VH-VL binders against o46895. Designs and how they scored, part 1

No score or structure here was measured in a lab: all are predicted.

Target 1, 223 residues: o46895
Amino acid sequence: MGSNKIKNLVQYEIQDFVSLNKMDTKSHDSLNLNVSKKSRYLLHRVLTNQLINNRSGNACTKTRSEVEGGGKKPWKQKGTGNARAGSSNSPLWKGGGVTFGPKPRTFSNKTNKKERLLALTTALYLKSNNTKVINLDNLDFTNLKTRDLVIKCSNLIENYKKDQKILFVAEPTASGLWRYVKNISNVDLIYTTGLDLKKILQAHHIIFTCKALNDVKEVFNEQ
Below, numbering starts at 1 at the first letter of every chain, in headers, positions and changes, except where a header shows other numbers; antibody chains are not in Kabat numbers.
F, E and O stand for the ipSAE by ESMFold2-Fast, ESMFold2 and OpenDDE, each averaged over both directions (binder to target, target to binder). V2 = 0.75 x the mean of E and O + 0.25 x the DockQ between their complexes.
[cut] marks letters that were taken out.

## First folded at step 2 (VH-VL)

Design A0 (framework fv_alextatug)
Fold by ESMFold2-Fast, scan of step 2:
Structure A0 (fold): chain C 223 residues (1-223), chain A 128 residues (1-128), chain B 110 residues (1-110)
Amino acid sequence: as target 1 above (223 residues)
Amino acid sequence: EVQLVESGGALVKPGGSLRLSCAASGFTFSNAWMSWVRQAPGKGLEWVGRIKSETDGGTTDYAAPVKGRFTISRDDSKSTLYLQMNSLKTEDTAVYYCTTDYEVEYSGSYTYYYMDVWGKGTTVTVSS
Amino acid sequence: QSVLTQPPSASGTPGQRVTISCSGSSSNIGSNYVSWYQQLPGTAPKLLIYDNNQRPSGVPDRFSGSKSGTSASLAISGLRSEDEADYYCAAWDDSLSGYVFGGGTKLTVL
């Protein structure tokens, strides 16, 4: 009793790439994800700590003080009515009041491993409707053009828009996959050994390889 | 104790005007986004509109049926939310609820929205 | 009409599991989190579920929510007579720039 999380089963439909121009019969796989009962508090806390730590890491090479202007808010909402109406890369919890919600200003700069892992599984659950799984094991990479893979994968996304961010999640042994996603705007790649909460939350669409899904299944379902 | 208390409901004729108030207590009103929701007799819930906190720009959003006729405002010094209703129609007859509004945006793919605390409502009847 | 579609009624017997569906589109449920509200006869609505499947303090674990694509569901297990109420789903709609509700489901405990 007193559990702060709920376990949820997520089902994924797997698209098998037989060749760049041919997709095969879809199969299914599932993942059990722990979801925080205080999801927005936890995600805001972990993400804020990640942003603080990342900023500190760049202090000696890149000064970010000029990015913050007097008339600009660091946390912007999607759909502000300007040409950049799109997504905010930073969550903000707003509304309600002090008596029934956590205060963002009480967040510390330290996040323990257990909180970070729960935040990652919570984020993946929240993105589950915008997550696709692909099987590239049968795809010949010898003559594949760098942009073709991303274009083909975007066809798996209903109502995809070019300004939307796509995040690929691959197994560490697929280091060569970066050559097919580099130099493409709004596309990023992470490996299962370096899952990144900010990148997961920034992504409009997430594409896992089958091997990456199995990697995270082992990590998350062993708890 | 977090509490919202609506008042100002009355019987008005079509084309008339009425102002509703919502008194908030038990939380920091100035930080809260607030919404109005209505319910016609024997019918379902219908969102009317919202107002953001002053720190978030104090902007308002309205449902299509009330846009141009209703105005939402707030007085943070009095912890009070208002709904000014003009050019009232018979279809505006409803119980009007004041609610606290939560919004959290993660990227562009998902935004959290929910109404946490509700008042007991105040009844507006528009009839000739 | 309501923007989100719910069945107008649902029923069950004490101890039974009942589910209430809520169907929308890519601009609302497909892009934003779903909340559910319980309205007991003669009372104001009460938040029952937020963020698709989260329960606020005081809501028993008999109530659960789920979401798949552009649809959401509310499940009530171990049904009790005091669960007899109207249930509403809701989500923000990006195309309307506003919050939209389902038409409501009247749950009768037989």
Scores: ipSAE 0.000, ipTM 0.437, lowest interface PAE 13.2, mean pLDDT 75

Design A1 (framework fv_alextatug)
Fold by ESMFold2-Fast, scan of step 2:
Structure A1 (fold): chain C 223 residues (1-223), chain A 127 residues (1-127), chain B 110 residues (1-110)
Amino acid sequence: as target 1 above (223 residues)
Amino acid sequence: EVQLVESGGALVKPGGSLRLSCAASGFTFSNAWMSWVRQAPGKGLEWVGRIKSETDGGTTDYAAPVKGRFTISRDDSKSTLYLQMNSLKTEDTAVYYCTTEGYELSDLYPYYYMDVWGKGTTVTVSS
Amino acid sequence: QSVLTQPPSASGTPGQRVTISCSGSSSNIGSNYVSWYQQLPGTAPKLLIYDNNQRPSGVPDRFSGSKSGTSASLAISGLRSEDEADYYCAAWDDSLSGYVFGGGTKLTVL
């Protein structure tokens, strides 16, 4: 015993974003992810701490009964609403482990780096069936239009619904992609230098670039 | 379409044993936390117990009246939940429902409510 | 005896508003979210309200939930004959490590 996590190897098929065909020279890649044995509790803890750190100055020590967030899920499976509908505004989650006894009311328990990293790898593992990896090397940004990107995403994702949230994860040097994404409803972009647990969990679909996948291998201290 | 179908309900004598099954379809069963809830004839709902996903430790929790007599287990390869009932008492007579804990609205964050219910299977403990 | 306390019955006329109460303690309603379930005669229960006040898709906005301290309530406005059912509240109980239900309220539309 003595381990609160399990390592899982996730395999990804790499597709060319322009042709949507499997890449011939490098058709697969993999990522070793540590997954928490108490995923609900860990994700709740890290997400709650992230949301508390964004608050301006009001008392932020709250029990579940004191938090009003509308109870909306981080995402909706139906996917028929617009981009604003379906966003979660509650930091609390349910079905997690409950610790009995004195309830601490201090903020000295900041999420440490190891817990945050474990939460990120756990979230990516749980989203692995909804994660695609694309190669952008053949993409000509000069001739790309915003509508073309939306069409390619809809063709890349099986059973795609237009109101579902798509999160791109790209390397920092792919800053040119932002100009096409910034005005599209339901599409967001994060860089490997700023992985965001809330955005990962709220996404219905995640699209990694090949370079971003290689970057996160280093971040997670694995090849 | 998320569905739960219970089976195995029967007439058994006090002190007997019985195993109930719940077949799940339309969702990733291995990620779901699952509960059993029962209802005696003409009475209210009573939670029996739950089992967490293997990712969340696969641990079980039980209501006091059944603790030590009932065991909840799961077979993720068959998408099936089980309730093994031992040392049955007449007070265990009820319709037994299989439920998911928050799964239909989120496959990543199961929450503290029972969102999908089966139609139930009837257990009668009598001589 | 049920851990959460509900009135055994409630009634109203079509178009009226009725409220069903649910009383608990600090270890259950006071610390955790409340859900409500509707059970039509001869059917399995269905989720009506979750997270104290949220409605699943398909539940009319005539149904609303609220929570204050160790108590919760379900309000039904514009009563209709199809609202005749048993209504149950539920919450996780930290001290029992399990869900607790209210005893149920039989709603009659007169």
Scores: ipSAE 0.000, ipTM 0.434, lowest interface PAE 12.8, mean pLDDT 77

Design A10 (framework fv_alextatug)
Fold by ESMFold2-Fast, scan of step 2:
Structure A10 (fold): chain C 223 residues (1-223), chain A 125 residues (1-125), chain B 110 residues (1-110)
Amino acid sequence: as target 1 above (223 residues)
Amino acid sequence: EVQLVESGGALVKPGGSLRLSCAASGFTFSNAWMSWVRQAPGKGLEWVGRIKSETDGGTTDYAAPVKGRFTISRDDSKSTLYLQMNSLKTEDTAVYYCTTDSIYEWELPYYMDVWGKGTTVTVSS
Amino acid sequence: QSVLTQPPSASGTPGQRVTISCSGSSSNIGSNYVSWYQQLPGTAPKLLIYDNNQRPSGVPDRFSGSKSGTSASLAISGLRSEDEADYYCAAWDDSLSGYVFGGGTKLTVL
């Protein structure tokens, strides 16, 4: 049948965030990333759908306030579909596409789980040269200040500029990191449970924790 | 790889109780929405119920035949889903499957993606 | 019991095209996306089609889905002996607040 994707192995060097030296226990790790042969089309379509969801208030990934214990974003029980009348991807309501009572929100460009996953792995591959992996085990959060985190990032990233966007990708149990990231305008944080295509594509630099890398390795090995 | 492994199936008398477990691996369980689906011998698939992730409210939904008798719960620290079955009837005899409805916060839960191999429950005297 | 209606059986010869229908109501298929599952003898069900007409990775393009009104259809082109299985449709039902399945169709490859 053939395939619409190519599998690429990406190698990462694991650095201790405090010393910036290679880790003694595990110095390297890798990801097998599926890359779409029609990357421009796929990324545009998935990103467009995400932007529609964000604009309508139906964002699936957590925002700054949501990560810090803001309101929950409940899922819709009802299916969603295209705005076009008679579309095969739209749910059919009473009256041949006319809804009875309050209408559910619809998406003009619906994407599926496998397409979203392929878009994420494609985006990470495209950002692989600007991706660093760090180990946080030696970091003392008790005495850490926001400016210390900025200094460490500037030392980790070659040719760093203050206006460049940095995206941290961390495991869910690393919620304490958010306390420092939230006060830095050019730095954002997402968890492995809430990977965000827009944030990944907009980032100039991506910093994975080694635990987050293991989490996404499991996620991406699903298919 | 994403895997679901059910256990706890047994022969139980009518009116008895049984707890099924589903061990998940290969994905971030705490973000997943999970369902139970059953299949009686020689019959079709029947949805039993669902539990949402804690971040999405941790709420449960049940099919009418089991509502009030069955309880779905989860232990995210153990990456395990449970089905507590009380007041068992002969009609509850089936293979019970654990399924994923949504693994990611950004995924819309409209289908059952990953299935376990099932565990057999027989309710007979 | 099954809420969605499927024919109990279907048959074909290798290379032919077979279609399996699934009929529901406004609260399920009429309002929500349809998924299809393949169950080979002695195995757990496997996702075959989702969101009415989308194929997961690893599912051949011989399998396709469609939806019109309160009904859905699964088409299998270039039928092969290994396609012999039970096929189930499913959709979320707004009135029941739960998934509903079809009764299943046993496909025999002659």
Scores: ipSAE 0.000, ipTM 0.426, lowest interface PAE 16.2, mean pLDDT 77

Design A2 (framework fv_alextatug; at its last look DockQ between E and O 0.03; V2 from the best seeds 0.00; counts 0 for: pae O 10.8 > 2, placed apart)
Fold by ESMFold2, look of step 3:
Structure A2 (fold): chain C 223 residues (1-223), chain A 127 residues (1-127), chain B 110 residues (1-110)
Amino acid sequence: as target 1 above (223 residues)
Amino acid sequence: EVQLVESGGALVKPGGSLRLSCAASGFTFSNAWMSWVRQAPGKGLEWVGRIKSETDGGTTDYAAPVKGRFTISRDDSKSTLYLQMNSLKTEDTAVYYCTTDLGFELEDLAPYYMDVWGKGTTVTVSS
Amino acid sequence: QSVLTQPPSASGTPGQRVTISCSGSSSNIGSNYVSWYQQLPGTAPKLLIYDNNQRPSGVPDRFSGSKSGTSASLAISGLRSEDEADYYCAAWDDSLSGYVFGGGTKLTVL
């Protein structure tokens, strides 16, 4: 009985990534994000299953050069001075109470898909204060340098620190962006076809492209 | 089948050095966090330190008694974990186990624990 | 001594229920999840309980864990001779920034 989730409207100002220092016209977009009433329990269970599954993969079928979970290493955590990921300071992240705890990974496509999607939307809501949306239309990939990308990130993010993790979320057709992101140790990239709860929770800042935001609206339509 | 096999345990004089290896198989080593845990003869378990997966930054953490003397490293191409022990003391005498760990940056969200253990290798530090 | 306190020994006869206590502080058990490890004679430790009360695959349901405040307990029902082992509680300690074990409990099956 009853709803186990609540829809929340999140609005984003769209910024032109090339002209961040020029105030011109403002465009906006928004997401309705389902948020679990039991957000800590859900996130704990889905994350723990992801961590177990990533470790239990078959090592003998992988080549040396294959990279699990995307094309970019996460930023190094030791020596960076951050013991927590994300902007969520809710009591739900830590508690002394006894809970159900995670259950073993169960092979159920329909139930697991809905649970995973609710965890993703719940995590994105919890990160909403540290999420930006950019338009890449004016970016010339042939002349872009890694230093230029770092400068643009520092202008986009208030109080930017290079020891904080930045996660780009891009549409699958934005493959040119990966060439630059891979060269920056504190920046990672996921595509909308491979949303990853662990990477979302680890990020201090999330940057969507406009096209990726539209893609996730389609991904979340099943809710 | 997941397997961890330690090697390199030996008799060493105080002040000496020793390198332990842990050969891993049956899982995706590059995604795993790894630890060393030791057990002195007739005593309990003592955590030595850990190394995170390369995808999680590859950083290390050490228990206070070994910090500055011990170094944990990994070679993902050989699926091998290492423990370099320098300036050995008699109180370092123990069986040393390697472990595969489950962990996440926020310990209150995904608790940290050691779920697969090797058989151990014996280090004896004596005159 | 050990950061987490366990009784040094416990005993029971086959079929009995035995509990092993583990006492900590707010910086470890009070704030973080508890795990239990079993070490059979002459063997390496094995994960027995994680997340306070969850059993890994292959661990019989006669093993159960619980946590209350800064204390944890391992219960073994239907005791069997193969349960004779050392048992360790463990948790992350926020103040030490490290993983801590209890001193261990030697369980004897009579």
Scores: ipSAE 0.270, ipTM 0.651, lowest interface PAE 4.1, mean pLDDT 79
Fold by ESMFold2-Fast, scan of step 2:
Structure A2 (fold): chain C 223 residues (1-223), chain A 127 residues (1-127), chain B 110 residues (1-110)
Amino acid sequence: as target 1 above (223 residues)
Amino acid sequence: EVQLVESGGALVKPGGSLRLSCAASGFTFSNAWMSWVRQAPGKGLEWVGRIKSETDGGTTDYAAPVKGRFTISRDDSKSTLYLQMNSLKTEDTAVYYCTTDLGFELEDLAPYYMDVWGKGTTVTVSS
Amino acid sequence: QSVLTQPPSASGTPGQRVTISCSGSSSNIGSNYVSWYQQLPGTAPKLLIYDNNQRPSGVPDRFSGSKSGTSASLAISGLRSEDEADYYCAAWDDSLSGYVFGGGTKLTVL
């Protein structure tokens, strides 16, 4: 055992669509998340390993969004571009980014499954105030315009700014959901089979489907 | 809007004590690592110390010149950082800045640095 | 004691490129990321460069940073009169368990 982590209960209101233009809270759910007492060190360690692995994968193929011929790390690039969306009162000076404590000289570039899971649960806890859960079971997708899903879901977010990053987390059987997010620049989608620490930490807002929330409970049950 | 506002600066006699406060707003204070940095009149920046978030152990680190005399603490319920200064010396005369390592509140995944600075509060130690 | 070393002054004329150096050791710059801060006269410092070479939103691309071994550099191209300021490098020092700053460089635009 150890005292290196603390369990924290996070409660979520499940938002159900009562019509195409209205959502209402009809149920609640919760996650017991393990939070590392050395969260910044752990997150830095896991993110550094993810960056190393991502760069190795990029050696074979390139996408239009990749930095071509550059030595820049992908996750260090700022992606807002909007002066209004600053974290400072000065539009010219925006202090940005996730920061971590001192880095060891010989930082290990390998993380184990338990470290990765602890990093994920720690990140979800840190983002809990910016996390919403939606139930899509009653939504009629046949009459929904592709851009409207994001617009309707963004209405759950108090003081939402249009350039803030939204990350959808869905069950793998919801592959059709990609149609509603793929052409929106500030929106991303991941599945519970491919939880991504970097995307979770970079998101201003996270929206889980109800089924995805249940999936992550199973993933985290071993902690 | 992320803001840090320092207060409590005053004129103090050598050997005296003073407590500085830093009121934080516009970010989740409980997740942030906080630091104090000072600048003597006409001199450069000097790091005083830091305090980690409670989830990271709530531990403190201090620069050698202030170790044993200064204590950094935080009250997350009030989003306020404190610097308790004891056994003050004339060499402690400076503008004291509150700074934050926001990390989880900002858009990119940058490494450790001092993201946001307050405008400072002046401490003068003289006889 | 590990201390970061900067030249006390630097100067240039409008439109020129000026470089400010910052020298450290293996326990600070050699092991950790370097940040740079700009302090305009009568104001608090502001973050100019982080993570060796990254710019915060709103910092013009005229400002760039680099790091090699135990040394770092800040470069300012297209120098302007409003760039007159004090510039500081900083890094965490593993041996001191604390942040260390350079002595500062006063940049004068002639």
Scores: ipSAE 0.007, ipTM 0.467, lowest interface PAE 9.3, mean pLDDT 77
Fold by OpenDDE, look of step 3:
Structure A2 (fold): chain C 223 residues (1-223), chain A 127 residues (1-127), chain B 110 residues (1-110)
Amino acid sequence: as target 1 above (223 residues)
Amino acid sequence: EVQLVESGGALVKPGGSLRLSCAASGFTFSNAWMSWVRQAPGKGLEWVGRIKSETDGGTTDYAAPVKGRFTISRDDSKSTLYLQMNSLKTEDTAVYYCTTDLGFELEDLAPYYMDVWGKGTTVTVSS
Amino acid sequence: QSVLTQPPSASGTPGQRVTISCSGSSSNIGSNYVSWYQQLPGTAPKLLIYDNNQRPSGVPDRFSGSKSGTSASLAISGLRSEDEADYYCAAWDDSLSGYVFGGGTKLTVL
């Protein structure tokens, strides 16, 4: 998979989230992204694995040994006219155990770290035209209303539609942002510690914080 | 080395038909999206149409001026791209370039750029 | 008549920085990647910039692309005589469901 990997530098204009004005100092931030041109396969595989890994696998049936009761032989072995039975918990009986029923199991499928990262970087690259970087340094989270956030998003994103999914990517310390995002149906928030490929791919627009972008840079540069 | 070689350019009368060919080499043709671009004498570049790879559905898109008259097709076994031009008009006079898109294999997120260009073949439509 | 608008001509002296603008709309440059092509006289076009600011192998770093909103720009630093050519911007247009080119800019090196 290494032969089809290319490195691309994506440049982002940083916007002040409070004023939604381009910061006077055309401060551009950049992100180097490893990109696979054979991205469909990679993205599909990593996404599938993510979905598989999200399965709980906690379905559980009781075997004959796990069902309560059944310590006594229901009847003598011969002379009863009934079929032979060893336990009332037999799977042949109503209320008995289940043979070969579901048991808790792990569906986990290992994804190579490099593949996962490549998928993430590829996905981000594909969304780069719809990605904005905002500076939250001047944002007072205590006074921000959810409505204001929606307005800001609408101003930040060209041709904003209410049905379009917006993904915020923030640093873990940006805990205040969650309070505003949680009530907006088309807005989701992830942290740099948990970059979600599915959410990235589903997003119509991605909004990075400056700090989040830096965190991502560090992670991706370690590839 | 990726190479595209156009052929089939000729002088034709208005209303006539012509088929252009583009022979591709140096890359996996079957995975590549292909396009035709033309350039009228002394004019700018004009996109004619595109054909996706079979894996991406093999669908075609056309520019409005040629829609319904031109057909793009491909033969992956021969690594050849075709442009069937029907009902030719004088305004169709141009150098026709075959181009390849070696970008991403995502239909909706294709890079929409042309990596390699052929040398072109000249089509002249004149009465 | 071109969907993307370019200045018809640009000029510079050797060593100068020249910028060629490309103006589009939300359906093309605003939502899609911009590519730039160089066409030397009598030759086929060559991909110069793709994905707004990426350079193919073999393209000198003195060529750079940028995109902002519905506009794109090609910058040529350290202008050389061999840079005299026609330059075209291009992007996919969602509304037209097609690839669109600018009208081209003829760059003259004085």
Scores: ipSAE 0.021, ipTM 0.634, lowest interface PAE 4.3, mean pLDDT 86
ESMFold2 (binder alone), look of step 3: mean pLDDT 89; pTM 0.924
ESMFold2, look of step 5: ipSAE 0.012; ipTM 0.497
ESMFold2 (binder alone), look of step 5: mean pLDDT 90; pTM 0.930
OpenDDE, look of step 5: ipSAE 0.007; ipTM 0.480

Design A3 (framework fv_alextatug)
Fold by ESMFold2-Fast, scan of step 2:
Structure A3 (fold): chain C 223 residues (1-223), chain A 128 residues (1-128), chain B 110 residues (1-110)
Amino acid sequence: as target 1 above (223 residues)
Amino acid sequence: EVQLVESGGALVKPGGSLRLSCAASGFTFSNAWMSWVRQAPGKGLEWVGRIKSETDGGTTDYAAPVKGRFTISRDDSKSTLYLQMNSLKTEDTAVYYCTTGYSMDLSELGPEYYMDVWGKGTTVTVSS
Amino acid sequence: QSVLTQPPSASGTPGQRVTISCSGSSSNIGSNYVSWYQQLPGTAPKLLIYDNNQRPSGVPDRFSGSKSGTSASLAISGLRSEDEADYYCAAWDDSLSGYVFGGGTKLTVL
């Protein structure tokens, strides 16, 4: 077999977010994920490239790094991501049988699209035991309060600790959800159009919407 | 920058005890599997043992020649790895290296384990 | 005595391709990934190859690894004087519940 990846079927039980019971019309869904045979190498390569790009964006305007061409990119907003990056610097995965190496591999070359996509699917597979899928169709956004969202999340996740990071993955049309998530320090939200490897790996728990799960099937079919 | 600095190496008499330390920096020590590897003068590399992260069970494994005499432990609050050596023998004379050992178990792929980063070593001499 | 068998020495001239063999059994190389380590004179070992054929950052592509059955090999193409070192293969051994090294190969660049 001449392949650098293995396909693994991951099955999810779909729960109604309001009642936390199985959906009668669609109680299960699955995701067929390509997993790198060299997961450690690939994940470190993609993460290291992301870290190098983040560091180059914070370079001093008077430094000679621009002349050296060391992975520079357009200036980023200084100080905005530093505290977030630090607060997000938690164990990648607790309670799992997989632990990433502490030393990222440093590369000067950019990671290509297929490598990044394979890294994303590999990361989702590694997080599959800490991933829940919910249906939001019955959620009443008109009367929802931020505290209600936090309570529902804590009830959805077994053995949840209040300081653990929760990552929502939602479809782009779920813009109403961001209003409730944006002010909660231990909860983050990404859309299927902007999957983030670092956020996925650093999350203690991942919550997919049913619609987001369908969206990523299309993205992953590009492999 | 990931750095491992070993210390505690000394001249010890047979039957004696010695504790080695390894100070880790530049990474999240509490998530790492840590290992000890030794090398006798003019000889090859010999694995001593490993300790898993607490999240992965915190268990230890030892090579047969040191099992029952050596104990590996860690203090995650101090980012420090230890090797407690008891009942030392002349054949324990070696440079002792602290290493990061990484393991990933992806179910179908099984575990992978190797010595990623090495310290410069600390010398232990056991003689009368 | 080492669990994995390597030739005690190997040699080559600059620009030549050199191959170092490593022989084991079903409980180690046959069942698990192989790593290779380079030890320059007077220095600590350095990871050269992991997972049979993967190179860490900073290791040039003229170093390559391969595995077939219960044996592995390290190939060094475009040999250079700075490659003069001791090379060790290693793998987890299921029967010993421990990590095992080869006896090491001293590579001399003529």
Scores: ipSAE 0.000, ipTM 0.437, lowest interface PAE 12.8, mean pLDDT 76

